# VH-VL binders against Rusticyanin (rus), part 21

Target 1, 147 residues: Rusticyanin (rus), of Acidithiobacillus ferridurans (p0c918)
Amino acid sequence: TWKEATLPQVKAMLEKDTGKVSGDTVTYSGKTVHVVAAAVLPGFPFPSFEVHDKKNPTLEIPAGATVDVTFINTNKGFGHSFDITKKGPPYAVMPVIDPIVAGTGFSPVPKDGKFGYTDFTWHPTAGTYYYVCQIPGHAATGMFGKI
Key: E = the ipSAE of ESMFold2; O = the ipSAE of OpenDDE; V2 = 0.75 times the mean of E and O plus 0.25 times the DockQ between their complexes.

## First folded at step 15 (VH-VL; framework fv_iratumumab)

Design i83 (from i74 with heavy chain E102Q A103Y; at its last look DockQ between E and O 0.93; V2 from the best seeds 0.79)
Fold by ESMFold2, look of step 15:
Structure i83 (fold): chain C 147 residues (1-147), chain A 117 residues (1-117), chain B 107 residues (1-107)
Amino acid sequence: as target 1 above (147 residues)
Amino acid sequence: QVQLQQWGAGLLKPSETLSLTCAVYGGSFSDYYWSWIRQPPGKGLEWIGDIYHSGSTNYNPSLKSRVTISVDTSKNQFSLKLNSVTAADTAVYYCTRGDYYQYMDVWGQGSLVTVSS
Amino acid sequence: DIQMTQSPTSLSASVGDRVTITCRASQRIYRWLTWYQQKPEKAPKSLIYAASSLESGVPSRFSGSGSGTDFTLTISSLQPEDFATYYCQQYWSYPYTFGQGTRLEIK
């Protein structure tokens, strides 16, 4: 289920990410972590994800952690999704990433001064995962990252 | 290209109300923030406030007791009222367009408002 | 309020020089910063948004960098039309605030 946020509320949510940046990696620690992902913040290339103000970063999350994810579509004029899979790149225009282990489905397009966002909780087992946008063409042109 | 044209009285006496109007030409009024900025002669810029096309406002706390920003969507216009002016309110006033993220990309020509004694 | 401090407050330079102007925010503003150019008796003109994104029609000799609290505007080879006052402005948090300005003059 998608909720709506004003721009100030979006900015407040972005600051709630609990990760620590090192280069192109965002590292999380503890038994509960909060990942806040956005789609195409101002000044970032279309199409991309941003976590902790980094483009498509690698996320390092402790095995067995409870992962609270907030995904916000900040890209005026476009829908996006934030979906987690074990299937790595490269991706076709219609990405085949089933099974999806956790995710959001397609966001509403931002309108009326507001942005759509949603939350989900994920309990990863050890291993490598990817976060991927399923809008046709987006993953093929780089809208994904590694976990 | 989008253009902003502004007008209003340029000479006021203390205690009067400053009133300026800005009209939007050549582009959409919807999905934008409409802002007022001022610049006292020889000094820097000060953000006064903005209004989203739907009527939601934000004001600089330093001015909020005296400022009102309004929209008229049927005319593609927005306005500034600043009550109880003093000489300290003498400035060039600009209207601006802010995008969905409030980056101000288009500016009006400016209106000098002088508050005399 | 987030205070924006520009350095230097004034600068003399010659045509062809490389010019650097800095802006520092009192709090983290990430990349939510605009650079403006203002010539005498004219409205400000936006040059760069989101700290480093060049506005359409702005010459490529202008560039912006920085994230967080420290930002830089660079003019790689100064032209006669570039003599003006430059302002940074944060648009991360209400109220939006401007730096005090940097006046760039002919040396």
Scores: ipSAE 0.676, ipTM 0.866, lowest interface PAE 1.4, mean pLDDT 90
Fold by OpenDDE, look of step 15:
Structure i83 (fold): chain C 147 residues (1-147), chain A 117 residues (1-117), chain B 107 residues (1-107)
Amino acid sequence: as target 1 above (147 residues)
Amino acid sequence: QVQLQQWGAGLLKPSETLSLTCAVYGGSFSDYYWSWIRQPPGKGLEWIGDIYHSGSTNYNPSLKSRVTISVDTSKNQFSLKLNSVTAADTAVYYCTRGDYYQYMDVWGQGSLVTVSS
Amino acid sequence: DIQMTQSPTSLSASVGDRVTITCRASQRIYRWLTWYQQKPEKAPKSLIYAASSLESGVPSRFSGSGSGTDFTLTISSLQPEDFATYYCQQYWSYPYTFGQGTRLEIK
């Protein structure tokens, strides 16, 4: 379920990401990893995901790992989702993405000095995945990344 | 166009209480952070504290024991009180507006406060 | 507290020059950095927010870059009205802190 966070709390959550950045790739290691993704952080283009202060980066996660995902919608006035699928691009304006193997669903719209966030756990098998926003038009305009 | 206007006493003696008020014109008071910043003559800038329109406050630890920031939403105003002033508190004081992400985009005209015996 | 260190403290330049000012944070602040311009007896004016986003109405000759701990303000072609003092400020964590300032003087 979605929860509310203040800006200081959002900043604290961003620091919990266990990945290491190299170029446009965030690499995770170990049996348990923590991915923290945000939607449209200040200074980033709409619409986009940010992980470790990178726009729509590729995430390298070990197969069989326990992945704790924190998704934060920091985009004032707009909803977003963070959903994982094996279906790659291109995505339609009205996306029909099936199946979703893990994800958040649609977020509330941030307001009143607070932001929405949620957590979920994912256990990926070997392969290629994508994280996408299922809000119409967002994935089609580039709001997705590769895992 | 949003504007901030400040007023308050400019000359104080040691141990007195500094009191400044900032009024917001031409814009919404809600959904913003309201801050106070000061600048001693010829020196840099120091963040004093801020307040959200709901009344939640944050203070610089260096001044926390002496500082109170309050808000009057009915008047679109917020205020600064600094107790037990000394010569070290002599500065130009600015009120500012912080947006949803606390970027300070609007500033008041500044108020010179001089503490002298 | 997060310490912000600007470089240089002062510099002299001529109209038309390319000017670069740097700011270093004592710890990672991601992109939560603002650049201000201040002229004598005036309030600071915001130029760049989120490290690289240009404030409305600010000339395009101003630009900001950087992320993490190292940031840069660049004026591509200095104009007469650009001679002033510039400050960086982090708004990543309380208490918010400013650099010591960079005074840009006419040569």
Scores: ipSAE 0.804, ipTM 0.926, lowest interface PAE 0.8, mean pLDDT 95
ESMFold2 (binder alone), look of step 15: mean pLDDT 91; pTM 0.938

Design i84 (from i74 with heavy chain E102L A103Y; at its last look DockQ between E and O 0.86; V2 from the best seeds 0.00; counts 0 for: pae E 4.2 > 2, grease 18.903 > 18.9)
Fold by ESMFold2, look of step 15:
Structure i84 (fold): chain C 147 residues (1-147), chain A 117 residues (1-117), chain B 107 residues (1-107)
Amino acid sequence: as target 1 above (147 residues)
Amino acid sequence: QVQLQQWGAGLLKPSETLSLTCAVYGGSFSDYYWSWIRQPPGKGLEWIGDIYHSGSTNYNPSLKSRVTISVDTSKNQFSLKLNSVTAADTAVYYCTRGDYYLYMDVWGQGSLVTVSS
Amino acid sequence: DIQMTQSPTSLSASVGDRVTITCRASQRIYRWLTWYQQKPEKAPKSLIYAASSLESGVPSRFSGSGSGTDFTLTISSLQPEDFATYYCQQYWSYPYTFGQGTRLEIK
């Protein structure tokens, strides 16, 4: 269920993230939270995720919250995924992260001035999770973060 | 190498309409925003507006009532019209290409438009 | 409109000097800022986009930093071809706006 957005629409989506930044951590509160993640926003290193304008931040989310995730691929020339697992680093070139507890699968590559995005809802139990890109080599070179 | 070539009348009288055309060579017309920027002699830069290849436009509110930007995709060209010019509209006018991220990565050679005072 | 203020308005320096130019936005623009170089009688050239990313073919002596409202352009070792006017431009929201420019001259 990948949808398309123009860059102005992407900018509007990025502002909907409900987290609060402290250092390299984005902290969420409440029973319903909105996480907006992007792949390689302009000015960020390849490969990386960005949440609330931070590279690969640790996300602190209340156990039992309803987590609405929006993932946007802004990286011209590449597909990416945003997949959640309990399997931590290090990751191989082809990451072994099954089972995937929630995620997007592979995005389309940006085309015609438009960017692919999708939404999913996740209900985490207490514990540590990781968000990981499954494109070969990306997680091995640092495209992941902790939840 | 993508290049922008622009042309149009360089000398105008007050109240006339400024009209400039920009042609795109050596690259794709789609997937980019096409913009007009102006610079009064010895002064800074002002964004006039842009157009996507679909025909969708955005204009600087300071000029919106007088400006029209249009596109001809069959010729890989876009144009600027600015109505009711005054001496304050004297400037070098540039056409530009905006990358996906909407900054101007390719610029035309510039056209000096002088409005007699 | 988002106003962009550059400092200094002009600067005199020698070949080999380290030069820093600043740009301040009137409201938050995150990292959506480009630095341009313009030589007399020429169109501007993009040097740095997204505050810190070098354009292809731009020498590594150029660097950019900052986010939010305060940004800098740094030239680590000034070369003769670097004497020009430099502009910042925000592209976070319409209308896109430029700083007033910084003229960099040979001392």
Scores: ipSAE 0.303, ipTM 0.746, lowest interface PAE 4.2, mean pLDDT 88
Fold by OpenDDE, look of step 15:
Structure i84 (fold): chain C 147 residues (1-147), chain A 117 residues (1-117), chain B 107 residues (1-107)
Amino acid sequence: as target 1 above (147 residues)
Amino acid sequence: QVQLQQWGAGLLKPSETLSLTCAVYGGSFSDYYWSWIRQPPGKGLEWIGDIYHSGSTNYNPSLKSRVTISVDTSKNQFSLKLNSVTAADTAVYYCTRGDYYLYMDVWGQGSLVTVSS
Amino acid sequence: DIQMTQSPTSLSASVGDRVTITCRASQRIYRWLTWYQQKPEKAPKSLIYAASSLESGVPSRFSGSGSGTDFTLTISSLQPEDFATYYCQQYWSYPYTFGQGTRLEIK
């Protein structure tokens, strides 16, 4: 379920990410981790994801961890999704990504000075995953990252 | 092109109440944050507070007890009141607009307010 | 409150010079930083928002960089109209706060 947030609330949510940044990688540790991802934060190019103020970073998450994900769409006028899959790039303009193992689905379009956000929990097994936006053209133009 | 126009009394005595109004022309009043900032002569800038068109306000803790910011959406105006002024409140006061991401992109012309006995 | 510290407080330069002004935040503010230019008896004018985004109508000789706590405003080649006072401002958390300013004067 999507909820609305003001920018101050968005900022507060961004601080809840438990990862540590090194280069273009965000590393998480422990049995429970919190990933906070945003779509097109101020100053970032369209379209892109941001985690810890990094564009489309690689996320290193322990296998078997409980992953609490918060996805925030801060892109005024546009919808996005944050979906996890084992399907790697390249992605078509009209992506057919199956299966999605976890994710948000399509977000409402932010308006009225508010942004949209949602939460979900994921339990990854060992392996490689990707987080992608399923809006047509977005993944094809680089809106995805590796897990 | 959006423009902000300010007006209000420029000369006050100690303990009086500062009152300024800012009007928005050439643009939407909704979906923006409206702020007040002041600058003492020869000094830097201080954020006073802001208000959303819905009436939600945020104030600088240093001034919170004395400050009231209000909005009149029917007139596309917002106002600042500062009670119990002293010489320390002498400054040029600016109204500003904050965009969706809250950076201040439009400024009024400024209003000099002098507090003297 | 978040403290914003600019460096230098003042500097003298010539037309054509490359100028760099720095701003340091007392805590992480991500990219929620704006640079302003202010000329005497005028309101501040926004130059750079989100640390590195150029405001519409601002010449390309202005640029901003940085993230977290350290930020930089650069003027690649000073023009006569660029001599003014510059301020950084964080809009990460309330209350919003400004740097003390940097006065850029003609040498």
Scores: ipSAE 0.762, ipTM 0.912, lowest interface PAE 0.8, mean pLDDT 95
ESMFold2 (binder alone), look of step 15: mean pLDDT 91; pTM 0.930

Design i85 (from i74 with heavy chain E102H A103Y; at its last fold request DockQ between E and O 0.42; V2 from the best seeds 0.70)
Fold by ESMFold2, fold request of step 17:
Structure i85 (fold): chain C 147 residues (1-147), chain A 117 residues (1-117), chain B 107 residues (1-107)
Amino acid sequence: as target 1 above (147 residues)
Amino acid sequence: QVQLQQWGAGLLKPSETLSLTCAVYGGSFSDYYWSWIRQPPGKGLEWIGDIYHSGSTNYNPSLKSRVTISVDTSKNQFSLKLNSVTAADTAVYYCTRGDYYHYMDVWGQGSLVTVSS
Amino acid sequence: DIQMTQSPTSLSASVGDRVTITCRASQRIYRWLTWYQQKPEKAPKSLIYAASSLESGVPSRFSGSGSGTDFTLTISSLQPEDFATYYCQQYWSYPYTFGQGTRLEIK
């Protein structure tokens, strides 16, 4: 289910990410981690994800951790999704990424000065995963990252 | 293409109320934040506050007790009132347009308001 | 409130020179920073938003860099129209605040 947030509330959510940045990687540790992803923050290219103020970073998450994910659509005029899969790039215009391990589905478009967001919990097993936007054309033009 | 035009009285006595109006031309009023900024002569800029087109306001805490920002969506206008002025309120006042993320990309021409002592 | 400190307060330079102006935030503002140019008797003009993104119609000789607390505006090969006062402004947290300004004058 999708909730709405004001810009100040979005900014507060962005600060809750528990990762540590090194280059283009965000590394998480501990038994419980919080990942906060945004779709296209100001100054970032369309289309992209941002985690911890990095474009499409690689996320390093401990296997077996409890991963609380918050996804926020900050892109006025567009919907997006944040969906986790084992299917790697390249992606077609309509990405075929089933099965979806965890994710959000399509967000509402921002309206009335507010932004849509949702949360989900994920318990990863060892392996390589990708986070992908399923809006047609977005993954094909680079809206994805590695876990 | 969007233009902001502002007007109001430029000379006030202490304790009067400053009142300025800003009109929006050549663009949408909806989905924007409308702001007032001031600049005392020879000094820097101070953010006074903003208002979303639907009427929600945010004010600089330093001025909050004296300031009111209002919208008139039927006229594509917004206004500033600052009560109980003193010489310290002498400044050029600017209206601005802020986008959905509060970046102020368009500015009015400025209005010098002088408060006599 | 987030304090924005610019350095230097003023400087003199010649047409063709390269100039850098710095801005420091008292708290992390990530990339939520705007640079403005203001000429005498005129309203400020937006040059750069989100720390490094050029506003439409701004010449490529202007560039911005930085994230977090430390930001730089660079003007390469100064032109006569670039002599002005420059301000940084954070728009991360209310109240939004400006640097004290940097006056760039003809040497």
Scores: ipSAE 0.719, ipTM 0.886, lowest interface PAE 1.2, mean pLDDT 92
Fold by OpenDDE, fold request of step 17:
Structure i85 (fold): chain C 147 residues (1-147), chain A 117 residues (1-117), chain B 107 residues (1-107)
Amino acid sequence: as target 1 above (147 residues)
Amino acid sequence: QVQLQQWGAGLLKPSETLSLTCAVYGGSFSDYYWSWIRQPPGKGLEWIGDIYHSGSTNYNPSLKSRVTISVDTSKNQFSLKLNSVTAADTAVYYCTRGDYYHYMDVWGQGSLVTVSS
Amino acid sequence: DIQMTQSPTSLSASVGDRVTITCRASQRIYRWLTWYQQKPEKAPKSLIYAASSLESGVPSRFSGSGSGTDFTLTISSLQPEDFATYYCQQYWSYPYTFGQGTRLEIK
């Protein structure tokens, strides 16, 4: 379920990401990995994901790993989702993505004065996945990344 | 519209204590954090410290030993005290408001404090 | 402390020009950066927070970009009222720190 956080808590959560950044790729290793992704607005009106300080980076995660995902919504007054699928781009404005294999689902609009966040666990098999925002128009305009 | 009004003595001698107060009008006091910034004449901005409604404070280490920031929630006011002032403390002092994003979106009018022997 | 370095310290430009000011942090601050505008004898005014979010009431000709250590403030078409001093500020960790400022003056 979605929870509320202060900025100091958000900062602390960001630092829990276990990945290593190289170029536009974040590489994870080990049996248990922690992915921390944030919904951000780097250029109105097109939101994106950030992992570490990278925009929609490719995530390299070992198959069979236990993936703890923390998703933080930093956009005032707007909802987002972080959902995982094997369906790659392109995405329609009204996305029809089936199946979603893991994810947050749609986020509520955070209360004023708080950030919204949630977490889930995922166990990927070998293959290619994508993380996407299912809010209409977001994935279509680039709010997605490759796993 | 939210406004900050600040006041306090503007002329001090070395070793005296700077004392400024900032009052909040037209908005909630508890939903924000409150900061003090200073700017020496012709120079840049320096963060002094901040305080939350709970009374929790953060100070610039360069001033920590001399600085005290306090709140009076009953009056929607917060204050700055700076002990043992020297000429280096001569500056325009600003009180500011920050929301949960911690950017300073509202500023007081500023108070010039001059330290001179 | 995190040092914020702005570039340039000063620049001259004309109305209608595209202007870019940069700010570099001594360590990663993600996107926890704010840009301020200050005119003579006035308090600073917030323009952009969270590196790229435009403050309410700020003209769309202002934009911010960057994440990590390198940030930019861009004025797409300079207007007469934009001549001022600009500051970046990080709020990733205490103590919060400002860049040294960029004075934008008329050519």
Scores: ipSAE 0.858, ipTM 0.940, lowest interface PAE 0.7, mean pLDDT 95
ESMFold2, look of step 15: ipSAE 0.718; ipTM 0.883
ESMFold2 (binder alone), look of step 15: mean pLDDT 91; pTM 0.935
OpenDDE, look of step 15: ipSAE 0.795; ipTM 0.924
ESMFold2, look of step 16: ipSAE 0.710; ipTM 0.876
ESMFold2 (binder alone), look of step 16: mean pLDDT 92; pTM 0.938
OpenDDE, look of step 16: ipSAE 0.623; ipTM 0.866
ESMFold2, fold request of step 17: ipSAE 0.697, 0.687; ipTM 0.876, 0.877
ESMFold2 (binder alone), fold request of step 17: mean pLDDT 91, 91, 91; pTM 0.935, 0.935, 0.935
OpenDDE, fold request of step 17: ipSAE 0.823, 0.838; ipTM 0.930, 0.933

## First folded at step 16 (VH-VL; framework fv_iratumumab)

Design i86 (from i85 with heavy chain Y103F; at its last look DockQ between E and O 0.50; V2 from the best seeds 0.00; counts 0 for: pae E 3.7 > 2)
Fold by ESMFold2, look of step 16:
Structure i86 (fold): chain C 147 residues (1-147), chain A 117 residues (1-117), chain B 107 residues (1-107)
Amino acid sequence: as target 1 above (147 residues)
Amino acid sequence: QVQLQQWGAGLLKPSETLSLTCAVYGGSFSDYYWSWIRQPPGKGLEWIGDIYHSGSTNYNPSLKSRVTISVDTSKNQFSLKLNSVTAADTAVYYCTRGDYYHFMDVWGQGSLVTVSS
Amino acid sequence: DIQMTQSPTSLSASVGDRVTITCRASQRIYRWLTWYQQKPEKAPKSLIYAASSLESGVPSRFSGSGSGTDFTLTISSLQPEDFATYYCQQYWSYPYTFGQGTRLEIK
């Protein structure tokens, strides 16, 4: 279920990401990690994901970790999703990424100074995954990243 | 295309209340933060506070005990009151619009407020 | 409160020069920074928001860079109309705060 946050609450959530940045990679460690992803933060191009203030970064997560994901839509006028799959790029306008191993579904758009967010928990096994927006056209134009 | 126009009394004596109004033209009043900024002559800028159209406010802690910002959505206006002024409150006061990301992209023309004995 | 420190406090330059003004935040503000231009007896004008995004109608000779605590405003080739005072301002956390200003003068 989608929840609402004010801008100060969004800023506080963004700081909860437990990763470390090196170049365009965010690396996580430990048995429990917290990934905070946003759609199109200020100054980032449409359409994109941001994790730890990086555009569409590669996420390195320990196999077998408990991964708590928070996804926040800050993009005025658009809904987005944050969905994890083993299906890699390229993507069609309607991405065919089933099965979705974990994800959010489509967010509400920002309204009345409030932003939609949701959480989910994921338990990855070893391997390569991708995080993808399923809004038509977004993944085809680059709204995805590697895990 | 959005413009801010501000008015209010410009000459005050110590202990009086500063009162300024800002009207919003040519744009939406909702989904923005409306701010007051001041600049003493020859000095830098100080953020006083802001208000969202719902009436929710945030104030600079240095002024919080003396400041009130209010909104009149029926007129697309917001206002500043600053109680118990002293000569240190002499400044040009600006109203501003903040994007919902809270940056100040539109400014009023400024109002010089002078506090003298 | 987050303090914003600009360097230099004043700068003298000629038309056609490349100018760089820096702004440092006392703590991390990520990209939540705006640059303003203010001419004498005028309200400030927003030039760049989100550290690097150019406001509509601002000439492309203006650019911003930086993230975290260290930010720069660059004017690639000064024009006569660019002589003004420049301010940075953080909008990451309340109270929002401004740098002390950089006065850019002809010479």
Scores: ipSAE 0.358, ipTM 0.778, lowest interface PAE 3.7, mean pLDDT 88
Fold by OpenDDE, look of step 16:
Structure i86 (fold): chain C 147 residues (1-147), chain A 117 residues (1-117), chain B 107 residues (1-107)
Amino acid sequence: as target 1 above (147 residues)
Amino acid sequence: QVQLQQWGAGLLKPSETLSLTCAVYGGSFSDYYWSWIRQPPGKGLEWIGDIYHSGSTNYNPSLKSRVTISVDTSKNQFSLKLNSVTAADTAVYYCTRGDYYHFMDVWGQGSLVTVSS
Amino acid sequence: DIQMTQSPTSLSASVGDRVTITCRASQRIYRWLTWYQQKPEKAPKSLIYAASSLESGVPSRFSGSGSGTDFTLTISSLQPEDFATYYCQQYWSYPYTFGQGTRLEIK
């Protein structure tokens, strides 16, 4: 379920991320972790994910943890998704990613004056995963990261 | 295209109250932040405060005790009042609109307010 | 309050030059930074918001980068109309604060 948020609310949500940054990696610890990811447009026309001010960082999450994910779409005029899969790169322009083990699905285009956001919970088993945007062309041009 | 038009008294004596109004044309107040910014002659910019269309306000602590920002959605206007002015309040005052990124994308023409005895 | 420090305070350049202005925040502000251009006796004009997004109508020679505490405004090839004063502003937390400005003058 997608919801709308004001800038103050987005700021508050960003601060809820429980990870710690080291280089290009965000490391999470504990049985319950909170990942806050945003879709940003740092360099038009190619969007990316941002976690803790890092572009498409690697996320290190303990196996068996309860992962609460907050995904915020900050791109006015664009839709995005934050979906988790075991399928690694490269990704096609029209991605056929199977399976998606958790995720947001496609976000609506944010209304004027508002941000869009949603939450989901994920319980990862041991292994390597990737977070991707399934909007055509996005993952193919780099909108993905490793877990 | 959205335009902001400002007006108000430009010459004040110390201890008087500054009063400026900003009118919005070609748009609405909905989902925007409305801000006041000032710039003393030859100096930088200072954020005074803002108001959301709901009426929620935020003020610079340096001015909070003297500042009131209000909105009249029926007129598409918002106003600034600054009490007990001194020479230090001499500046060009700007009203601005901020979108959901809260960057100020539309500015009024500015109002020079001079405080002199 | 969050302090915004711009560098340099002033610089001289020629048409065609690559110009870089930096802005440093006293604390983390994520990407909530805007760059403004102001010409004499005119209101500031927004150039870049969210650290790197160009405002509508802004020439592509302008670009912004950075996240966290360090930010950069770049003009790839300076044009005559670009000589002005530039300001950065954080809008991460209240009170919103501006850099002291960078005056870009013609050499």
Scores: ipSAE 0.622, ipTM 0.874, lowest interface PAE 1.2, mean pLDDT 93
ESMFold2 (binder alone), look of step 16: mean pLDDT 91; pTM 0.934

